# Ledger of designs, part 1: VH-VL binders against b3m1f2r157to386

All scores and structures are predictions.

Target 1, 230 residues: b3m1f2r157to386
Amino acid sequence: LSRVPGVDYLEHILFPGEVLPFMIDGSLFDDEMPGLDGLIFGVGFPLMQPPEDNPHKLYGVTCQVYEKGESGRQLVFYKSRALQRIVINCDDIQGPPQYIARNPTSKCFSKVKILPEYFLPEPLKCVDMGSMSRFRDIPSMRDKYRRYQLSSTPWPADACQEYAYEEIVERARKKLEIHKIDTMPRCPIQLSFWLVRNLHLTEKMMRLTFLTDSVNTRLQLIGSTLKEES
Unless a header shows other numbers, all headers, positions and changes below count from the first letter of the chain; Kabat numbers aren't used for antibody chains.
F stands for the ipSAE by ESMFold2-Fast; E and O both for that by ESMFold2, at different seeds; each is averaged over both directions (binder to target, target to binder). V2 = 0.75 x the mean of E and O + 0.25 x the DockQ between their complexes.
Where letters were taken out, [cut] stands.

## First folded at step 1 (VH-VL; framework fv_sotevtamab)

Design s1
Fold by ESMFold2-Fast, scan of step 1:
Structure s1 (fold): chain C 230 residues (1-230), chain A 122 residues (1-122), chain B 112 residues (1-112)
Amino acid sequence: as target 1 above (230 residues)
Amino acid sequence: QVQLVQSGAEVKKPGATVKISCKVSGYTFTDYYMHWVQQAPGKGLEWMGRVDPEDAKTKYDPKFQGRVTITADTSTDTAYMELSSLRSEDTAVYYCATDLGYSSGWYEFDYWGQGTLVTVSS
Amino acid sequence: DIVMTQSPDSLAVSLGERATINCKSSQSVLYSSNNKNYLAWYQQKPGQPPKLLIYWASTRESGVPDRFSGSGSGTDFTLTISSLQAEDVAVYYCQQYYSTPTFGQGTKLEQL
């Protein structure tokens, strides 16, 4: 989905899989409430951007309505679920983007780019310094870490080896209630977002885990949080 | 490693249409806007417009609106700029340019093509 | 419609001396919330495309020599070359990106 009707702005970060309930005042419509079943809309996070980030770049998620609850003609409750991370194009706005609460039924379309989720199932292994140093020069990884002002560039082999998928899962199991563990996804992509939703993360850690396109890196960042007791 | 390679010089008659290309390598073409900038001989730089290769959505400067068409072909990682109803004042070097900066902004053009000279005369 | 005006149109500077180029915008390009100026500087040599030197009014692009510096805020900006080298002979352009991009008319820097 490259276009979504309307864009709402949210004070906090929503991760894929998270439920966003919202309410529409029925008095805002002439007679009938519009049908919103299955509607996909965009939600942006103006407060997510780091100080040095591009102010014309707004991160967010797509959400899809899946349930409607009536409380009479005054207030109608909807449940939506976040699906995909996006970046919203604010290029046409004079000056930096400024957030405005918008109705999800808006016919105005915003350009969005669906952000990818990359996962490497098996860690890359290097046996010499030359091989390991080559990974740090992957432009996408280097630029991403420079952008977030991280002092080191985690190499794929080091990142995967130190925060092996199985170790992260076991650390998470020790912090979570049994009934929550029973809902844990098997897909690593879904798991990475599920862990963010169910663990108590700092604001900084939520930002970092949202902004990475690498599922392996997201899991590594989550794993670093699990090493320290809250 | 990042390269923007433009097509060669063109000589056109008044009223003709010119289409120049910009082939991209070394980055993900669909993730960044491609911009086109005009520079008349001995003159300054003028932004003409941009395309988003993912959506094919364009934005043009009002001075060029109606005469310029910017497109992108994601199968060949190539952007195009087509200028119609050519006049002598359209004689210029045309550049493609992109902003790959991660925190500098979307309009700081850190990568440029080599330029394509378009001459409009008999 | 932000108009960018540079001064002077041309200047000649001896090797090792300081060169100063000014740029004025018709309205502020400072965003108060992040305290950033949406202004860039470019260098263009004959037969070459422009090269980005400075963004955010004062941040040097990677690989640009220390002798280049940008300063200013709001509507008045300056590009300074602390000690002119022969390879610095070029035309310099300022550009705003607070709205639709616009460039100054250019300043030609020559060696005395």
Scores: ipSAE 0.000, ipTM 0.423, lowest interface PAE 16.8, mean pLDDT 73

Design s9
Fold by ESMFold2-Fast, scan of step 1:
Structure s9 (fold): chain C 230 residues (1-230), chain A 121 residues (1-121), chain B 112 residues (1-112)
Amino acid sequence: as target 1 above (230 residues)
Amino acid sequence: QVQLVQSGAEVKKPGATVKISCKVSGYTLTELSMHWVQQAPGKGLEWMGRFDPEDSETKYDPKFQGRVTITADTSTDTAYMELSSLRSEDTAVYYCATVYRGSYWDTFDYWGQGTLVTVSS
Amino acid sequence: DIVMTQSPDSLAVSLGERATINCKSSQSVLYSSNNKNYLAWYQQKPGQPPKLLIYWASTRESGVPDRFSGSGSGTDFTLTISSLQAEDVAVYYCQQYYSTLTFGQGTKLEQL
């Protein structure tokens, strides 16, 4: 019951899309383990606590359990994936900050705010600089417009993605294995997080790319790192 | 790497219902729009419908609307296609196919291996 | 809604020769705001699922050989294989994604 998922990973920054594996000792339960499939929980990063902006904030991510397996020795392993960046109000947490995470066996919850992802299409690289409403009127693209409304995803992004994507792919190929390049997303929001997950960034750069709400800024920061090595 | 693994072949009698699963690995279902495509023996591809797990919206081709139900369980990364009131004309290979949500267009980046459904007496 | 018609239904081409497959849509799949044609091409070999070759009418998918090219705009589209190889024997499908989603009936490409 006192096991807090992601305790070791709370000393590191997790970005959306990263896998957070953890194990629970099944010997702690006489019967079936609590249902954790699909569980969404929070993970906080004490390394990102701002000293002056708001000393009561802790930055982190939400994670969702997507896989369960049995290990020998009464261990049950789980795989979770980080979904969205959050900020946690430290006044709502229980225990020390470095162990803030929703314990799957706990009844306690922390109040969190989901952090937005903003992307503005690059004017000089976009053939279509149109408003979101133009794509809303096409039935096949209405679902994509709906997603944009819910997640602040850029819309339209197809032309801008294509220009930016080709440049980034060429630079990334020099640093990453080909099998990883094959999984590179075209959406700027997912691409920005995918690049952080697959590139080895300095601690400073990881903090900067995590804290920004601007996808354009995140991509620029990553791009500057790639250009320094090119 | 995204991989789609479908359930095994089915043999059904006319009037029965079949439910096919498609398990996603390498990504979460919340990042994908899941589509289903029918291919009758020796014929072309027919789009059946799709499920967007982010907003739980479904869309079906009018040809299948009323008999097909597409669902998804994002907690297990598994999509489902259920076809009811089976007819001999429904004998086909059924594919799940996905559009990576970030692509913003409906071209199929990944396909399952296909599930053969045979409807016979 | 949008009907996709391919021609020919089948063709035979000698190795090393050019293969041309046509696709016509019942209405324009060109979106004027972004000047993109919402048209894709797929390759399907026996016993396998389809594989995406081309999207936006002319953009080649990663890993697809450069002998494959797409062209056309509006309602008339062409898939060209500049020099046929044995591994290219397959059925080819065009697909529009402008309004909902529809496929052409397919073109069977055989080796002469």
Scores: ipSAE 0.000, ipTM 0.387, lowest interface PAE 21.3, mean pLDDT 72

